# VH-VL binders against Large ribosomal subunit protein uL10m (mRpL10), part 210

Target 1, 224 residues: Large ribosomal subunit protein uL10m (mRpL10), of Drosophila melanogaster (Fruit fly) (q9vpl3)
Amino acid sequence: RGKINIQRPKAPHYERARVVAVTQPKYPELPKAKSCFKTRAERTQQQQENPYNEIIAREVRNWLDHSRLVAFFHLSSITADDIFRVRVQLHKQNLHLKSYGSKIIEQAVKNTRYEAIVPLFHSNHCIVFSPDPEKTAALLRIVRRVPQMVLLGGIVEETMLSRNQLVAYAQMPGLHAVQAQLVQTLSQAPGHLIQQLQAHQNSFVQVLDVHAKNQMNEETPKST
Below, E stands for the ipSAE of ESMFold2; O stands for the ipSAE of OpenDDE; V2 stands for 0.75 times the mean of E and O plus 0.25 times the DockQ between their complexes.

## First folded at step 13 (VH-VL)

Design gm13 (from gf4 with light chain F32H; framework fv_anetumab; at its last look DockQ between E and O 0.40; V2 from the best seeds 0.68)
Fold by OpenDDE, look of step 13:
Structure gm13 (fold): chain C 224 residues (1-224), chain A 119 residues (1-119), chain B 111 residues (1-111)
Amino acid sequence: as target 1 above (224 residues)
Amino acid sequence: QVELVQSGAEVKKPGESLKISCKGSGYSFTEYWIGWVRQAPGKGLEWMGIIDPSDSYTRYSPSFQGQVTISADKSISTAYLQWSSLKASDTAMYYCARQWDYSFPLDYWGQGTLVTVSS
Amino acid sequence: DIALTQPASVSGSPGQSITISCTGTSSDIGSHYYVSWYQQHPGKAPKLMIYDNSKRPSGVSNRFSGSKSGNTASLTISGLQAEDEADYYCSSYDSSSTWVVFGGGTKLTVL
């Protein structure tokens, strides 16, 4: 009984080989997940206008339209806990921290006055909204303590500001304070004018009095 | 005009403690942070850490964490850098600089304090 | 750790324009990172020359300009003068590591 060579099995009889070849289950080629081979470009193009994106875009627009203070931040890797803490701190100041995708932002600001902000959203970002521009200082105070948040710029009273301008703005006395100072200055101006006018008059009167006194003294005959 | 004035040069021995100062003027001291930068002889600049003088919030570079202490006295507009035990490797020029936050530039610099640690 | 790489030295003749590059090793020196440039003369403190990639502080000569493209920031000095001979450092904040980084510095020699 010849040693069955397990390393080189004898080819099956021709008829058996035919049957085996015909009966071999044709396994359907596993559909190559088209998703794995989509180029970055294809992935970006196929973003079908998700109705959901439109809704979010509208939300973003609403925030932009109703906010007098908007600040843009780059957001690096931050823990959920840390961002939550920041959110709470901001919320206490009526500041609203939101994060949206770059595409959503692009869609939201398309054909609007805010279109210039699109270049700021190339990476992970977050936005802080506030109805009160006076909260700029408070906002910056909070976010400075978050090393993962990098100030990129903002919008204050419908004006786009660079990050440096935003910092400068925060350092300025509030509009009301400035207005108050202006009013005070304006209110003091007439007083100062009056004082200056009076000072000259008083000086004149004093000079005249001195002159009059001198004349009187000259007219008093030394009764010797 | 914004100015940072640092304390004078120091010559110390290994193991000694040292505290150098940086006094700010010409701006609101509590509105800006103070960063410290080390420069070893013939070497580049190394950021050490930063302090918010308003509440003495501090952050250190990993290389300097636990090696130095940064502090501030806002009442006299002064920031400090201190060592509990100096090493020969601490020989360097130390600069303080104004910085609004982490991502803003060091816009104004002190004149530097040379620290020499030699046996 | 983000490292900023600078050439060790650059040289130019008076009146020429020279450029110093600063290249970040990580994709993090992306569009959202601000690069600053500092000038340091021998025995002097560094001076801020450029901030936020291309902005010039008041009092800095318009001969100094900054730009950033991708992961590379560039400092250009036009009309090179003898006084420009100094060490130049680029710097950036790494929001991932949460500390400020400096380049290795570039020695500029005016020939």
Scores: ipSAE 0.846, ipTM 0.925, lowest interface PAE 0.6, mean pLDDT 87
Fold by ESMFold2, look of step 13:
Structure gm13 (fold): chain C 224 residues (1-224), chain A 119 residues (1-119), chain B 111 residues (1-111)
Amino acid sequence: as target 1 above (224 residues)
Amino acid sequence: QVELVQSGAEVKKPGESLKISCKGSGYSFTEYWIGWVRQAPGKGLEWMGIIDPSDSYTRYSPSFQGQVTISADKSISTAYLQWSSLKASDTAMYYCARQWDYSFPLDYWGQGTLVTVSS
Amino acid sequence: DIALTQPASVSGSPGQSITISCTGTSSDIGSHYYVSWYQQHPGKAPKLMIYDNSKRPSGVSNRFSGSKSGNTASLTISGLQAEDEADYYCSSYDSSSTWVVFGGGTKLTVL
């Protein structure tokens, strides 16, 4: 459908891919104990033969295909009661809190423009999916009160956004008008959109605001 | 243009109460949090806590829990920091700053309010 | 619980490039922690110079850059100028301990 087709152009300075990659935690592997339960070969075989990997990867792909809002969070230690309360609060707004392993995410996004999100899942994380990009403000209001969740970024209308861009998106007046302007710009080259964001060092929202203002200044449709 | 304007310097004695203010303008006051930061004379910065002015949700650093009260009056776009009983050790510069949430930067700062507590 | 360690002071000559480090502990500044840097001149309020590890607010010179590698964040000032003489603080949020932490500060002296 009305898909912004920026996947990962070769330009070295696009803001959202740079921010996402830099913010992914890197943890050292734990030292191996000599008496570890499983060898590396056994672990590789187990993972390759696990039929649930394919089912869960398909679930992730379905969520990505049917969600116009996706938000990524680092998740630190939280009680089961607290995370359940957060999940219920989000569900009331058609916001769906999920968590998946990095291998599953990698499989689900393989050969898509979202392949860049894989590093986000090499640490404790959660994802919120929704078909409703208008729920971005509601999402942020709920999650701001959850100290254990740290916003990393998101995808809105198939465009990857940094966390600052996602906040700016949620604050835009006339979200419907901005969403319509985004659809109108789908014929733009991906490099042109990235260049506008990088060259002016402005948030994605400011680029959308310029286009939304131009749409409003067009006055009337032709009646003849 | 985002501005945070704080109340003027205060000279107090131990045991007195005090309430200092931070007025925000140039943005939707209830859309952002206000954080408070302490700086003792010649020392570094210490985050004290935050308030969401929209509904007065507050959270304090453990070092300041029970030591101060953070409040807001959204009808006049103002946040407050309050002591019920000042100590000499409360002598410091106090800043308010705007913050989206815990993990976001303190992007705009007030000019600071110097509080001096001496016998 | 995170502690952010900065050197107490650094110095440089005009035109030099200098780097101020900000190092977390074993509970630790890593890629899921966002680091901000603040400049404070004597008697003035702090000013945000770098956020989200490497981004500059509008109006901040591109002489200031930030980076993060492992548990260390770095603020680099190129083309050092006399007006850069100030205290510099890093800051981050520890979602496990649930509060904001500042580093101890670094006094930059321009010789």
Scores: ipSAE 0.710, ipTM 0.874, lowest interface PAE 1.3, mean pLDDT 78
ESMFold2 (binder alone), look of step 13: mean pLDDT 90; pTM 0.930

Design gm14 (from gf4 with light chain V100F; framework fv_anetumab; at its last look DockQ between E and O 0.32; V2 from the best seeds 0.65)
Fold by OpenDDE, look of step 13:
Structure gm14 (fold): chain C 224 residues (1-224), chain A 119 residues (1-119), chain B 111 residues (1-111)
Amino acid sequence: as target 1 above (224 residues)
Amino acid sequence: QVELVQSGAEVKKPGESLKISCKGSGYSFTEYWIGWVRQAPGKGLEWMGIIDPSDSYTRYSPSFQGQVTISADKSISTAYLQWSSLKASDTAMYYCARQWDYSFPLDYWGQGTLVTVSS
Amino acid sequence: DIALTQPASVSGSPGQSITISCTGTSSDIGSFYYVSWYQQHPGKAPKLMIYDNSKRPSGVSNRFSGSKSGNTASLTISGLQAEDEADYYCSSYDSSSTWFVFGGGTKLTVL
């Protein structure tokens, strides 16, 4: 009785093979998820009518409206770990790092004062929001150490700034400090004016005193 | 006025060590980074690396990683570029330049330091 | 490696306008977001002429202008003068590779 070679089973009789071939369940090829083959462009076009996008757009608007500091960055390929680290650092400073699709941003800012930011979002980007414009320096300090983040510009106190202007802003003494300096300067101004006004008067009085003393000395008869 | 002043020309032999300097003035030295650029004779500009003088954070171009060391002394507003062992191929003009970060331009340049390495 | 490509040389007559191109080969649009241009005279340090694609530093002549479209940046020099004869380099930060890059340089000759 020949050892049934389990590793190389003998081909069934041709009739059996035909029956097996015909009876083999034709499993429909699992529809290749069309989504896996859609080009980035195709994926971006189909997202136009998603109610979810409206919700996110509203969120973006809310962030923009409640933020006194907004900074825009190009974001290159960064690891999840690295971005998380950056997020944590920013969060410690009450800075909020968010990333949204370009279409969402466009939808969010359409017909708003922020419409001018749309050209900044042609590539991968992230946004940092803060309620405190004084945190600009802290923000820049942190992001400068992230080589994958490129500063594009920002909004400070409802004013759109270029990246250079943002850097310059961060280098300026805080508004409060400037205000304090102004108040100090203003408070000193009256004193200086008074001093200057009095200086001439005092000088005049001194000259008069000297003159008076000289006249008194001339009128003292030499008592022989 | 912002100014970067570099150390004078150097003539060295292969195998020798060298440290050249770049002193910044006219601005807050720790608020800007210093980049180093190499220019071989008759060749183009090559970015070597950058340093944040505030804490001596450094980054190198891959071509120069391990080949040179960039350092800074913020107390005297000076950045340094050094070699442990010079090669003939290190013969070049070296420039330091101010740069706010990686993506910002090199806005102010030193006058350059010529390094000549010959046997 | 992202490379910035410049013509090796360009020439023009006094009073003419010339343009130097700088083309980035990177597939990442973000890698060449900001282009800077530098002028270098023989034996001198480079000087920043244009930054952020089209901005001029203080003290730079208005004859120099920069533009960028797509992956190509352009430096235009109007009213060409003899003093403009120099090497010109474009530069950009490659955020993908995370290093600063220079173009190969363009020698401008004033005829």
Scores: ipSAE 0.856, ipTM 0.934, lowest interface PAE 0.6, mean pLDDT 88
Fold by ESMFold2, look of step 13:
Structure gm14 (fold): chain C 224 residues (1-224), chain A 119 residues (1-119), chain B 111 residues (1-111)
Amino acid sequence: as target 1 above (224 residues)
Amino acid sequence: QVELVQSGAEVKKPGESLKISCKGSGYSFTEYWIGWVRQAPGKGLEWMGIIDPSDSYTRYSPSFQGQVTISADKSISTAYLQWSSLKASDTAMYYCARQWDYSFPLDYWGQGTLVTVSS
Amino acid sequence: DIALTQPASVSGSPGQSITISCTGTSSDIGSFYYVSWYQQHPGKAPKLMIYDNSKRPSGVSNRFSGSKSGNTASLTISGLQAEDEADYYCSSYDSSSTWFVFGGGTKLTVL
């Protein structure tokens, strides 16, 4: 009969606007993810089943090449709703939360200065990328309230930093604050110009140099 | 340079209320959190909880949830630990210490506040 | 829900090296991150001796060193001196339970 509703257990009803669609083979392509972010276990399984590992590795390289701030976290058990809220908060600050398998990371950083980061991905993890290194403080303040995310370290301006170095970097006075102090100093007596400029710049550069040359990443927890 | 100064020793009876303080100086008070640690006489250290003084966000150890209140007044760089009704088992030394967050070490400690609760 | 287990006491003679262990124990086995060690003399507040598994704050003698492997961390004191006699506590952030935790403490006696 032409007016009989065909009811099957899985048949979509007309109100969902899919009953008329004749491209039913495309329905199985819908991702069954609770969010766009996957746990480490899910990422590892997807990596093993996905023949496009080099495509994903190129995505990682692209993020690394265009990010002046990269931060690495261990990620313990967290609900999809909680990680989604964190991702949204981070995104508002131009901070992009991602997760990749260790094999993908190894492939992405092979023969680069970043090969040392591979051991960080032996356990469940996530990475935050941003083009804006000045957002390090915002990143760390957001993540401080997420006990499931444990800061392991990061990369700032192509320099690897330990977790304490990254925190110290985030707490430095902003460049505007340093520049304002320099302008105020230049407006005063000339007898101290070079010394005051050198004191401000040397302190800032020396702190960055000490932290940048300290390879604290070798002290990250290792999974057994 | 960094200093945490706690209020003086207290002698109380069971059922009384108490609020002890921890004043931080030598650093930007709102850039770090303040953790509280209990040490019963002759016993080890117990982490009680932590506060972000910038907006009073708190997190408590399960053993102390609902047993104490941690608070802060950032305008005077001071954190507080308080009880609404003391028990004899609350007799202990109480320390405040600076923590960046709950995953970081307690890098600077106050001198401690001895609280004695006896009938 | 994981506890950090330390030996109740250790002892050593002046000049020797001693090691204090700190082990995560529980049916809820999880990852441990960034172990810290604290020294406490009687009647005094604890003092941070080691952080981030092996780093020393300024002012702490290089006789103190820390290491971590798996769920076990170690504090090593070389060239043992009388003033090292104190209680020593480890701490860690247990990522599986998401809590900061102290070990039970170890009394070091210098013979």
Scores: ipSAE 0.674, ipTM 0.845, lowest interface PAE 1.4, mean pLDDT 78
ESMFold2 (binder alone), look of step 13: mean pLDDT 90; pTM 0.932

Design gm15 (from gh11 with light chain F32H; framework fv_anetumab; at its last look DockQ between E and O 0.25; V2 from the best seeds 0.66)
Fold by OpenDDE, look of step 13:
Structure gm15 (fold): chain C 224 residues (1-224), chain A 119 residues (1-119), chain B 111 residues (1-111)
Amino acid sequence: as target 1 above (224 residues)
Amino acid sequence: QVELVQSGAEVKKPGESLKISCKGSGYSFTEYWIGWVRQAPGKGLEWMGIIDPSDSYTRYSPSFQGQVTISADKSISTAYLQWSSLKASDTAMYYCARQWDYSFPLDYWGQGTLVTVSS
Amino acid sequence: DIALTQPASVSGSPGQSITISCTGTSSKVGSHYYVSWYQQHPGKAPKLMIYDNSKRPSGVSNRFSGSKSGNTASLTISGLQAEDEADYYCSSYDSSSTWVVFGGGTKLTVL
């Protein structure tokens, strides 16, 4: 009985080989997950307009339209706990911290006056919304203490401001304060004018009085 | 005009303590932060840390954490940098500079304080 | 940690335009990092020349300009003058590490 060479098994008889070849289960090629081979470009293009994205985009628009103060931040790696703390602090000041995807922002601001903000959203970002532009100083005070948040710019009263302009704005006396000062200045102007006018008149009267007194003194005959 | 004036040059021995000062003027001292920068002889600039004078909030670069103490007295518009125990390696020029926050530039600089630590 | 790399030295003749580069080593030096440039003359304190990549403070000559593309910031000095001979440092805030970083500095020689 010839030693069965397990290393080189004898080829099966022709008929058996045919049967084996025909009976070999054809395993369907595992569908190559098309997703694994999609180029970055294809992945970006196939972002089917997710109805959900539209809803979020509308939300963003609503925030933009109803906010008098909007600030844009780059957000680096931050812990959930830290961002929560910041959110709470901001919320206490009626400041609303939101984060949206860049695509959502792009969709939200498309064909709007806010389209210029799109370049700010190339990386992780967050937005702070407020109905009160007077909260700019408070906002900046809070976010300065968050090293992971980098101010990029903002919108105040429908005006786009650079980060430096936003800081400058925060340092300005509030509009109401300025208005109050203006009113005070304007209210004082007539008083000052009157004082100046009166001062000249008073001076003139004083000079006349002195002149009159001098004349009277000259007319008083020294009764010797 | 915004100006930062630093204390004069110091010559110390290893192991001695030192406190140098930076006085700000021409702006609201509490609205801006003060950063400290070290420059060893013939070397580049090294950011050491920063302080918010309004409440003395401080942050240090890792290289300087625990090595120095930054403080401020807002009543006299002065920031401080101090060592508890100087080393020869602390020999350097030290600059204070105004900085609005971490991401803003150092826009105004003090004249620098030279600290020499020699045995 | 973000490191900023500068050439050790650059040289130019009076009237020429020179450029100093500052390259961030971190691939994450995103478009949102602001680069500042400082000039330092020997024995003097640094002076801010450019901030936020391309903005010039008041009082700084218009011969100085800044730009940023990708991870590389550039300081350009046009119409080079003898007074421009100094050390130049780029700087940026690393929001990931949460500290300010400086480049190694570039010595500019006016020939």
Scores: ipSAE 0.852, ipTM 0.929, lowest interface PAE 0.6, mean pLDDT 88
Fold by ESMFold2, look of step 13:
Structure gm15 (fold): chain C 224 residues (1-224), chain A 119 residues (1-119), chain B 111 residues (1-111)
Amino acid sequence: as target 1 above (224 residues)
Amino acid sequence: QVELVQSGAEVKKPGESLKISCKGSGYSFTEYWIGWVRQAPGKGLEWMGIIDPSDSYTRYSPSFQGQVTISADKSISTAYLQWSSLKASDTAMYYCARQWDYSFPLDYWGQGTLVTVSS
Amino acid sequence: DIALTQPASVSGSPGQSITISCTGTSSKVGSHYYVSWYQQHPGKAPKLMIYDNSKRPSGVSNRFSGSKSGNTASLTISGLQAEDEADYYCSSYDSSSTWVVFGGGTKLTVL
């Protein structure tokens, strides 16, 4: 169950030693927060000079494993103060704004159903994680007022959704009451998406569109 | 059916005020933005700005900042575009359109309101 | 980017395929993720034909298709019909300049 304004992920209910060091809340994490706001070149250089790549990859995997909502955004040039303000607003809703290099993401999702997301991170991007899929509407309401952030798509209840599907998901009455069933209905095997990704090697945006097409048979977006 | 219905054509003189309307129906009015688009006679489309009717958050393109006021009354599902003092250069067709956010399409359009400003 | 460039006019015969281009003036590829296309008949409001580069809203003929490569988006109309004669506008959100931008429009004439 979600609480309003949850500021950190829930403590893990498992006692596996290998996960505890990575799964604990890392708020505030100034260096990682700053990497989301840096230029593309500086972000790439920072990631190359980070001696803790394995720890960061574990952090990404831990976020993915414990987040029932993940959203991907393109991030244009924005002041550090402005993006920090957005991150604080999101954090109040248990929404966690992060950025990672493409190699870190690739390492974290290797041999998982989410391997198809890697092309999204070769350009300037941000990710929002949350354990609370019911916060999708709150997420979209906050970020749509941030001119520099462009929604690309997301993952809800382990199912990849296009940006139009994510908006439709957020608008459904009784969001938490029907969300799990809708996501399960929309799901597609990751192997099939990977094959189609190899045909679409020239755009990060196309990865989610192909996945959504296979899942929904080109369902009409809410443009009516 | 999503529908945006705009107020009728206006003929005005320079210096007069004007407020035109756009009424939305067939959807949750406060869940989407209303954008305004100008089209001068024989010219292309220009995005003017948006309003989020839920709390009246507004944003204008630089060309229209301070030139017009965008407002809404969510209790009657209506957005407005208004001028305090019209100029002849304000002669244009004005459309309202529904938009989720800046990067999403203008998916439904009003029929347009022709504003003519002449001496 | 700040401007989207379209040809002023294009023409084709019934049954042909035609393509309308829409080119940004900036080399910053990440600023224009999604392009939309609108059709406007004289005296009518614009109608959304293509969104998110290549997707069609329900009710739009499959003769209309869109694509984007690099800094150029394209609207292709196959099996050209007289009713396709209209003005066509591309639009994109330039997240670097933070404004919605329309192309100048292309008048399609069916011969």
Scores: ipSAE 0.741, ipTM 0.885, lowest interface PAE 1.1, mean pLDDT 78
ESMFold2 (binder alone), look of step 13: mean pLDDT 90; pTM 0.930

